# VHH binders against Probable chemoreceptor glutamine deamidase CheD 2 (cheD2): the designs that were tried, part 7

Target 1, 172 residues: Probable chemoreceptor glutamine deamidase CheD 2 (cheD2), of Syntrophus aciditrophicus (q2lsl4)
Amino acid sequence: MNSKAIKPSCEYFLLPGYIFMSPEPYLISTVVGSSVAVALWDADSKLGGMLSFLYPFRESSAESTAIYGNVAITYMVRMFREEGAKKKNLRSQIFGGAESDCCEADQIAHENVKTARSVLKKHGIKVISEDVGGRLGRKIVYNTFQNEALIYKVNTLRNSDWYPYDGQGRQA
Key: E = the ipSAE of ESMFold2; O = the ipSAE of OpenDDE; V2 = 0.75 times the mean of E and O plus 0.25 times the DockQ between their complexes.

## First folded at step 2 (VHH)

Design a1 (from s04 with S57R; framework vhh_7aqx_2; at its last look DockQ between E and O 0.64; V2 from the best seeds 0.00; counts 0 for: pae E 4.1 > 2, unsure alone 64.5 < 65)
Fold by ESMFold2, look of step 2:
Structure a1 (fold): chain B 172 residues (1-172), chain A 123 residues (1-123)
Amino acid sequence: as target 1 above (172 residues)
Amino acid sequence: QVQLQESGGGLVQAGGSLRLSCTTSGFTFSSYAFSWFRQAPGEEREFVGAISWSGGRTDYADSVKGRFTISRDNAKNTFYLQMNSLKTEDTAVYYCAAKTRFVYSGSSTYDYWGQGTQVTVSS
C-alpha cells in the first residue's frame, strides 16, 4: 500500500515582513503574535507559500514593503498568477492576530485579521481555514506539499521563537 | 551548489545581434526563475529581463523591450538572451541570476549569480 503522507526535506523560517514561495515541497515555519501569516496554495501546480505581515494597510505605490498586509497579499497573489495559477484554484489560510495587553498591539491585531480577510476576498480567493485571535501567540509549521499547518499556541513569544538561527535573550 | 556561467559576450557593431548564454550546473530537481542584469561602468546594476520558472511569462525593461528576447532550454540547462538591434547604450557587463525560491521583503533576492560577460557595442 502506498504511503499517504510525505514530509518535505526542505525547511525555511519565515521572517516578519517576508514572502516565501516555492514549487518545491517545504516546511515553512514562523511565529506570529499580533502579526498575521497567510498561506497560499495552488493545488494544480503544487506551488505553495506563506507571507507574514506586521501592519494592516498601506495605500502606496507597488513599491511598498511586505510588512503591510494589503501589499504582501496582493503581491503574492500576483506572483502566483504570473506562474499560471488561476484564482479559483488558490486556497488560503490565515493565522495570527493574537490580542495583547498593550492597547496599540491589540488594535493592530484585529485590523490585521480584517485586512487579510478583506484583501483575499477582493481577489476572489477562498479562505479554507483560520486560526486567529485569542491572547496566545502561535508557532506555525506549514507543509506546502500537503497544504497543512501545525499550530502551537504559546503564552510568551521569545526572541528565539522569531529568530531561531541567532537566539537572543527573552522577556522575563 | 548550482553554478552559473555566462558566455557569448563580445564586440558587436551597432545594429547587430548577439546571443548570450547562461549555463547552469548542479542538481536538476528544480525549476529556475532566471533574470539578466547589466551594469555599465560607473552606473548602478539594472534589470534587463526575466523568465518565470514555468517559462510561461517573461518581463523586460522598457529600454530593451522589442529588441531582446529571453528563452530557456531545460534539456541543455541553458538560459538565453537574444539581443537584436544593439545600440551603444547597451554596452555593459551582463549578469545572469537564478532563484529557486521566491523571497521578498521590498527587494528581490537571487540565489545564484554568474560572474558576468562583457558586451561592447561600437558605432
Scores: ipSAE 0.096, ipTM 0.497, lowest interface PAE 4.1, mean pLDDT 80
Fold by OpenDDE, look of step 2:
Structure a1 (fold): chain B 172 residues (1-172), chain A 123 residues (1-123)
Amino acid sequence: as target 1 above (172 residues)
Amino acid sequence: QVQLQESGGGLVQAGGSLRLSCTTSGFTFSSYAFSWFRQAPGEEREFVGAISWSGGRTDYADSVKGRFTISRDNAKNTFYLQMNSLKTEDTAVYYCAAKTRFVYSGSSTYDYWGQGTQVTVSS
């Protein structure tokens, strides 16, 4: 690491349905199978964050949570904007959406990725990197300051990391 | 040891103003978002307002919007609730709370709470 690089000071494990952003360098860890994680980064302030969602889309309602991609991404974008981020400076990365041979898992995985791309596009946010699809789960470590990600593709995840997320009817 | 301590509460006449302070210690102040809550006798604790870690975002309950203002001073490890145009309905114990940065799951969780300060607004 360049002597001038700011090292992350903290670590956070991101769970599905959560959105995390930090004012200081942070390492965000997360795990995704069928689900998708999105990193969002402001190139100006070096503010970074990450969200993870399980399902692609829910019509906007008061009951909608960040477990849905369209809700999670939109909310995160709002969070960044409220902190003064400009759209033109925002950069995103998409992770996950691995396929499973079980049930509707493939469809959900594909739709999750599709939703991430679509919603980011709607907000005019550039996707600068994607690591999506395939049949392996992903363990991700994201540096919020540098906007860099480490991805470890794995054969073994918890059953709950695959659709359906209730632990039943899943194939690893 | 983490500590949040409210101050500035007291008795005030309706239409008056108070400024509450929450002084913090034991954690990196700039890394936290802060909120104020209040609880009137016999009532549930309710959200009053919040301020983001940067101070760039504030949110207020509808009941206090336009009258209350939250600010923070990172140099003093203190954030504030400026209460103007106070009403009798604002009588409550006011609590300050802290949460680490921005974490959203559809619900608000707080890591630390103050002990509360009494605010009484008389008619």
Scores: ipSAE 0.037, ipTM 0.499, lowest interface PAE 3.8, mean pLDDT 87
ESMFold2 (binder alone), look of step 2: mean pLDDT 78; pTM 0.790

Design a2 (from s04, 16 letters changed; framework vhh_8k46_1; at its last look DockQ between E and O 0.52; V2 from the best seeds 0.00; counts 0 for: pae E 5.2 > 2)
Fold by OpenDDE, look of step 2:
Structure a2 (fold): chain B 172 residues (1-172), chain A 123 residues (1-123)
Amino acid sequence: as target 1 above (172 residues)
Amino acid sequence: AVQLQASGGGFVQPGGSLRLSCAASGFTFSSYAMGWFRQAPGKEREFVSAISWSGGSTYYADSVKGRFTISRDNSKNTVYLQMNSLRAEDTATYYCAAKTRFVYSGSSTYDYWGQGTQVTVSS
């Protein structure tokens, strides 16, 4: 095994509402509480990426952003396809959707996970792994080349990582 | 050092065509999405077009759709902008930019910027 071939060349921190993909191997780090992260990977090209969204659904519009799960996932799938990926070769992983202290937060968390599953299914994308729910936040490191993820479940996250997402501590 | 050298600008009459080129050096060109922006005097810089690292995805501002075509040759580390049916409102300084990740229309997300090339469309 040529260790050089599988070693990520760069690191990237993924913020909620963003989609990241690269032709180079990356370690993508992200943090999710009630929010959800989705990894997408092409088994043929070894192209990998990750998105993070905060809210489950918004009606499709030109102004829709990746903060919504249905928008983010659809955009990412589209981008992969445009790069030559075939649906049959795509693999996805879902992370996050932890419950918080308030009912509204719990609802968002559950709906986020539901939306991720539903939209991926709608696109015919196989979900090969899930780590969702619970009461703990997740710090995730995803290897885009290997389609492998490290998950560290934590008791303490920033307030901005939990619904209603006050934006504190997020990098612009 | 990273360099983006744009060329191909000039003076053209309305309805005419120009082809811009941007030659890149100092970074792994094939790992970057490339974009074109333009700025007219007294106006904000605006997105014109972008292309993914593989060329599989292209993006255009509504104002240039159907008239402009972005392409790239990774073997030459060059991105191109074919501009057809040029209009007076296309007059601007055109800038080439590079981005490592997902293609966005926002200028603030691009990592590298080249020097501008002037395009003037006038009768």
Scores: ipSAE 0.025, ipTM 0.450, lowest interface PAE 3.4, mean pLDDT 86
Fold by ESMFold2, look of step 2:
Structure a2 (fold): chain B 172 residues (1-172), chain A 123 residues (1-123)
Amino acid sequence: as target 1 above (172 residues)
Amino acid sequence: AVQLQASGGGFVQPGGSLRLSCAASGFTFSSYAMGWFRQAPGKEREFVSAISWSGGSTYYADSVKGRFTISRDNSKNTVYLQMNSLRAEDTATYYCAAKTRFVYSGSSTYDYWGQGTQVTVSS
């Protein structure tokens, strides 16, 4: 019901394999090709966050980290719930999964999107928006407080679009 | 200036208890996850415990689970580590650290570190 946007003063550049949440409003920027980003938002408290993953799934093993979609999504849902969010109030958005001429990368892109949908459905979390597939990479800027994303589709991803961070996910 | 002041260390017999505290200033404490780490001489610094910015999630190294309890009081800008059933192998300098927002990468790093407080467990 509010038409006036709040412009967060803080930015975070999200790398693949990372999950980011903050009690303060943020603009979260990321770049996805065959990888997938998922925004998760608690409509009740306006708490928002985003994750990015490279590979679709891993069964619980020593290599299970947030670079795998099933692990990343499950972990972020748990984080929201442990901060008091109820599943019925969670909303999600899925971005990425650009297709490739390379057989391996194309299979990964398709499976990444499928995994995001499947895991979110398993948790009973509404997917209110998708911007997936196609042949173009995406630069995404997500406003965590307003649950709004700005998406730029690009034909070629620049190095500055991919690794603007040091190893901690901060601005370089 | 950012400060993390750890205190509450000391000498204790095996089986004893200590409570560490870490007072924070110079940043918005309620926006940071907090962690405790320890380092014995000649060893790598190791993770002990962490707590989310609201206190809703807590994490422990296997070696301390069931014996140590992390907590925080955002109104006092302070994080605590209650250490029970102490053992000789718990002897180390204990450091508190602040992690910018809740960031998880499978191996996250911390932005700010305290000076540490010495814990020595011996009979």
Scores: ipSAE 0.055, ipTM 0.393, lowest interface PAE 5.2, mean pLDDT 82
ESMFold2 (binder alone), look of step 2: mean pLDDT 81; pTM 0.800

Design a3 (framework vhh_vobarilizumab_d1; at its last look DockQ between E and O 0.64; V2 from the best seeds 0.00; counts 0 for: pae E 6.2 > 2, unsure alone 64.4 < 65)
Fold by OpenDDE, look of step 2:
Structure a3 (fold): chain B 172 residues (1-172), chain A 122 residues (1-122)
Amino acid sequence: as target 1 above (172 residues)
Amino acid sequence: EVQLVESGGGLVQPGGSLRLSCAASGFTFSSYAMAWYRQAPGKGRELVAGIYSGGSTSYADSVKGRFTISRDNAKNTLYLQMNSLRPEDTAVYYCAAKTRFVYSGSSTYDYWGQGTLVTVSS
């Protein structure tokens, strides 16, 4: 294993409801409060990506977007499979799900984490690391090549980073 | 320098076949998802077919069963076999290379060829 830290050449900021994957090394930055981010990585190809979702689950596939955890994770898994990834080589990390001052927010946060775990398990994907819960937001930088993450826990986030997510937050 | 060079276009009769090629250089071809797009006169560019680095393929409904996308990583070449061609297939066909996947209902491609004209006419 080449012990030399490979620096990603590109940076990407991941917004909630988005999935990002690249065959090239990237640093993915994202922010999560009540929401959850999931990193997925193929140990063979060194292909890495990250998704961010706001809500835990949606039953209907017709209007399904990546804002829902079950949809986002499933889409990301498909993306990796399309790139030739094998389940046995996939590794995941879960981030986020912080509690807020609102009861409903707490429930969503907990359910987001639960959904992430459940869906990843359903897909037979190993979770190798979690940083979830608590009352602090997270600013995350993820290296897609190394499958490494930097987490900065913060007291203050934008309102859009917390359930019920105001529509005036980060837009693509 | 990254280059995508399409070839194989031309005039063909309805029901005929063509094989397009896209020669890639200047990047690690095998690591990229590739796609064929086309643009007919007066219309927008549309996805025709895609092939991922892992070999999975996708097709527009309009060409499914008639077109086949493939790649030869050793030759750094993308192909589009077009069978049973129809007049509505007339377009400039573009080769595209995808370096990243951004999924929120859209895909982005980093590199494009200049295109090759396919004309299907009796």
Scores: ipSAE 0.091, ipTM 0.566, lowest interface PAE 2.7, mean pLDDT 87
Fold by ESMFold2, look of step 2:
Structure a3 (fold): chain B 172 residues (1-172), chain A 122 residues (1-122)
Amino acid sequence: as target 1 above (172 residues)
Amino acid sequence: EVQLVESGGGLVQPGGSLRLSCAASGFTFSSYAMAWYRQAPGKGRELVAGIYSGGSTSYADSVKGRFTISRDNAKNTLYLQMNSLRPEDTAVYYCAAKTRFVYSGSSTYDYWGQGTLVTVSS
């Protein structure tokens, strides 16, 4: 029959340590405290995705996973490249890195943002927007088709959102 | 509704050839990575070949040089040309579309066809 208009028709809740991308328009929602989310978007094809990571850096090894910023960002760029995107056409946005009273969480928050900037710069990917730092956590809804994010800043997040922790039994 | 319908399976002698087809509907075919998987009796399902929306391909080591994956975006059809067939290629072959790419250590969400049987024997 006739083609339907392209619009967000699906929602995905992005967990820490996950990377999500789809050829279909999506609303990707997530919550970040000291963690960082990065949206990546191909201006030519309107392909978009988002990742969320907890820790800034891991040396490349068999234990490296997307909970580390350098690993997550590098892998998502590869995912876009495999779909035919050119790096010069990619645009990124960085969210999160909220600071808390806990010195360890505050240090991780700063390092997460720094890592996101550094790795994206190393790939030659323009960062067109940041909403980082401060004392407030964020609930984010990212529209992959339009490359637009709605950001709801909140005074209180769960303890796990303020200090990255893999939790007991969560990885079942 | 997304549908993937495989065809072209059958009985063939060792050394012979078959061409599998997968007719796709209910989605924008040209935007998706597509793949062929197979499952032999009593074995796990394995990836045979993949083709990305940008056209690049990948193959399992066991089929490199013998199988060719291709797509016709005008006909919304995925193909697998299978040459130099061996008895160990006997399996049900499945067409798959990757509609979401999720990485957390290997998560993926795909649509699957019902399969087409390929039997390689005398």
Scores: ipSAE 0.019, ipTM 0.458, lowest interface PAE 6.2, mean pLDDT 80
ESMFold2 (binder alone), look of step 2: mean pLDDT 80; pTM 0.811

## First folded at step 4 (VHH)

Design k01 (framework vhh_8k46_1)
Fold by ESMFold2-Fast, scan of step 4:
Structure k01 (fold): chain B 172 residues (1-172), chain A 124 residues (1-124)
Amino acid sequence: as target 1 above (172 residues)
Amino acid sequence: AVQLQASGGGFVQPGGSLRLSCAASGFTFSSYAMGWFRQAPGKEREFVSAISWSGGSTYYADSVKGRFTISRDNSKNTVYLQMNSLRAEDTATYYCAAKTRFVYSGTYTEYDYWGQGTQVTVSS
């Protein structure tokens, strides 16, 4: 086993509204349309993770869950700090927020990206990379050890885009 | 192999007390939040209480708050539920469950590992 290689057992498929992090090397896979994914990485420990959210902020009448960008990002920063990461060593990357032909979906996509930038800035987290906007959905494979992402742009996201993976990134 | 072994159930009169224990093996106990759930005959499984991986935070369902206390001993890989002022409505099979600290979704708390239950019957 090469210490720089990702083991086959270290794969995780990230569902919308979830946050995943690990001190072990992982390939984290997700799909985003108007939604946004944020990768967070500690340059010192190589602790890495990713979140996926659908809406920019929690509505006053809605439950506080990780489907909201302000809740998800704030909670992920807390998770990293509880594992000993220092803010000065944290780096983030933002993915998603594709616009549709519909004005309403375009508004949500824009607000999701804007919220990710705003909340990360509020927490003093440096954004080192973005792949956002446009009209194409994204399939993302993020490597937590190297802090690198492979991005596949697609016109259509379907149920089959989650096959063959279950919620743990394992083949179904 | 992962195991969660719940024990301490039994028969008790209304107003009585019981202490449930859940012994864990096969995983790094100190990296998991622990929870207690219960299910009465003909009813859905409901949340009772939870404790963070460090023991620094505890949570309770409104129906048990002030009567039940959750605690953990990471040196013994065990979580406890102290049940006081028991009522007939507390009659259920009680399950312990474990959830990794590395995953979060918010209000929808999903647990990774579930134990076999222990039966609690509150009756005169």
Scores: ipSAE 0.420, ipTM 0.741, lowest interface PAE 1.1, mean pLDDT 84

Design k02 (framework vhh_8k46_1; at its last look DockQ between E and O 0.38; V2 from the best seeds 0.00; counts 0 for: pae E 3.1 > 2)
Fold by ESMFold2, look of step 5:
Structure k02 (fold): chain B 172 residues (1-172), chain A 125 residues (1-125)
Amino acid sequence: as target 1 above (172 residues)
Amino acid sequence: AVQLQASGGGFVQPGGSLRLSCAASGFTFSSYAMGWFRQAPGKEREFVSAISWSGGSTYYADSVKGRFTISRDNSKNTVYLQMNSLRAEDTATYYCAAKTRFVYSSGTYTEYDYWGQGTQVTVSS
């Protein structure tokens, strides 16, 4: 890491079920509860990105979308590889999976984290950091240039936490 | 300002070859994936070829596989399209494009940030 890092000039708000990556420096913002976000970074090229998924697993079907962890992670790794990244140079971080007293939501949270770990391991990608579990939701701002995340844990996700974006994540 | 200047077009007989070049300026070329597209009169623009920012991965439309080769030289800020075994249906204006943002949800979504003015390729007897 260089202490004189170039700060990102671009911002992107990541919605659940989306994958975003760019070799340009970005600040990628997202919020997760029982959902999981995964940051992926190529130390060689500074290619960085983040995905967010809601549900852990879907077998091959016509409904393949990035809202499922196995689909999202597999496709993001492909996106990085197609841009020349080598798996050995990729580093990942896992965020989210907040627990709930609601039985179904709590099981989804646990399975989401388990799926992220399993799929990344299957691809041979090192997980260098996790901030998972607990009962608090998370606001995350990921700096793709430095591969660093700021995490704020919250009891509720307020509408003001999405500003300057609307509830659909579009920049105003 | 960002500029993508395509060149190397011209008239060629069927079976002939041309090499297109696209010189880039106004952005960090090595951070951008590059693509070639073409548009014949009265038709929609179509994908021809793409290359990752490192040059490690290349992609081709089925109609040009085995005949066209994309390459890049990051030291010269230039992407190339070597076009061999040209056919009349290859007649089009060829555009280079650059992108650095990659977004996916339920299908492939690719948005190119910058586009060149194009160079004309005409294949005719």
Scores: ipSAE 0.187, ipTM 0.613, lowest interface PAE 3.1, mean pLDDT 83
Fold by ESMFold2-Fast, scan of step 4:
Structure k02 (fold): chain B 172 residues (1-172), chain A 125 residues (1-125)
Amino acid sequence: as target 1 above (172 residues)
Amino acid sequence: AVQLQASGGGFVQPGGSLRLSCAASGFTFSSYAMGWFRQAPGKEREFVSAISWSGGSTYYADSVKGRFTISRDNSKNTVYLQMNSLRAEDTATYYCAAKTRFVYSSGTYTEYDYWGQGTQVTVSS
């Protein structure tokens, strides 16, 4: 059943505002509420990565930062292309953008998802799956070798939810 | 065990050439980007050159651009640094390094995962 196992040393916890990529197989864990995570994968080379952004769009700035969806996605696509990935072989998955129950609409959550879709479409990258919207936060574990994600939906995001361990800091 | 063995250093006169080699073992070489760094006595370690794991991208410090060329041979698990038009200021211990974790965020620098022993380059008349 198993093709290639991911070693314990091949685990990475992705913080908001960061991009992670490796040609080695990794389990990438992250937590998203109104924020959005995007997994990017090269079907040819099996190169995989994930980014997590908090805000949709930033125009001209003294610094480019992965906290903005347009910057983060464009930067990650460039990283893949510099390593020889062809756009036609790239596949993406979008996660997050949960809305608040206290307001008529959580505009930032909606705009984050919309930005992810728009920027990926602009780069000609196929979105093969989405798990977005609703009212629940998400804990995500993404396997870069298989291009598969495990998603756990939660009513509230706690401090312990920022780590890929149980509430005692133990690896489960 | 991971090993990076740098070699090819030595004594050369200004204007001369030298080729460094870094032989890698204990990891999947084709999945790692390779870099060259150098450190002169009393100075901080500085970046010299890097090559992506695919070989599709190369990077050079401004001080060596046009004089040094990085290359790799994945069949031999080896990265090379061809150094031409050597200057006294190129005198340093040269280190090779490998990385497979690429992390980006504003102002964030990705560290290299593995470092080799150095090889000494001395440019003197």
Scores: ipSAE 0.648, ipTM 0.791, lowest interface PAE 0.6, mean pLDDT 84
Fold by OpenDDE, look of step 5:
Structure k02 (fold): chain B 172 residues (1-172), chain A 125 residues (1-125)
Amino acid sequence: as target 1 above (172 residues)
Amino acid sequence: AVQLQASGGGFVQPGGSLRLSCAASGFTFSSYAMGWFRQAPGKEREFVSAISWSGGSTYYADSVKGRFTISRDNSKNTVYLQMNSLRAEDTATYYCAAKTRFVYSSGTYTEYDYWGQGTQVTVSS
């Protein structure tokens, strides 16, 4: 059977502040507003994963968690490498960073996207696709084996999904 | 049928060592990340350690860092937990768990698919 025809057998819903990866084919679902999701994929092993972060950058290592983009992305890249992935085989996709109706959230959204790009570049990882910005939220389904994504842009998200900054139990 | 059989628990004095083993069957072992959890009486089950599919990545709770070492042998379908410098607070029932995914959040891993029976570890003078 052609590798392209392999259907994922499992599904997972990714929350902000989490990092997910599996050697098995998965469909990863996630929702992003001002937050950003990053898919990472090894073209050789077909290992795929996805992370979602809320804030762009944290300088202090002592307080660093996966809710910060620079921490989450760096950690995920490390995980892939430790599993044998080569930099040249890694591919990434960036999703999210939608603007909201408040100034602070807009700034965060922009900086989240900027951070994702910057950190991936720093690690020498190619970004093969981006769907970022705008004023719509995104519902994403990502296939970890094929490195393909379905994006549904929506006008209405739950407040908790749009603004994951309010501490309503979704933080890592 | 999926089976996780833990062994190696027992009684040990503070400062002593134990090595736990968990033998897996009924699934493709090399496709699963493995973890150890523990539960003390009257407490919630807590994460102890995890190891990735290939063994390339290991993770530890802060309370056991530097004292515990997780490893695996995929040829034997077994995961191990070497516990050194044991303390009274390490007393618990230890559980082996498996999952086909790594879910990382704030230094912890969640959502294991399979759980084994517990093995008792008692650290007492």
Scores: ipSAE 0.447, ipTM 0.744, lowest interface PAE 0.8, mean pLDDT 88
ESMFold2 (binder alone), look of step 5: mean pLDDT 79; pTM 0.794

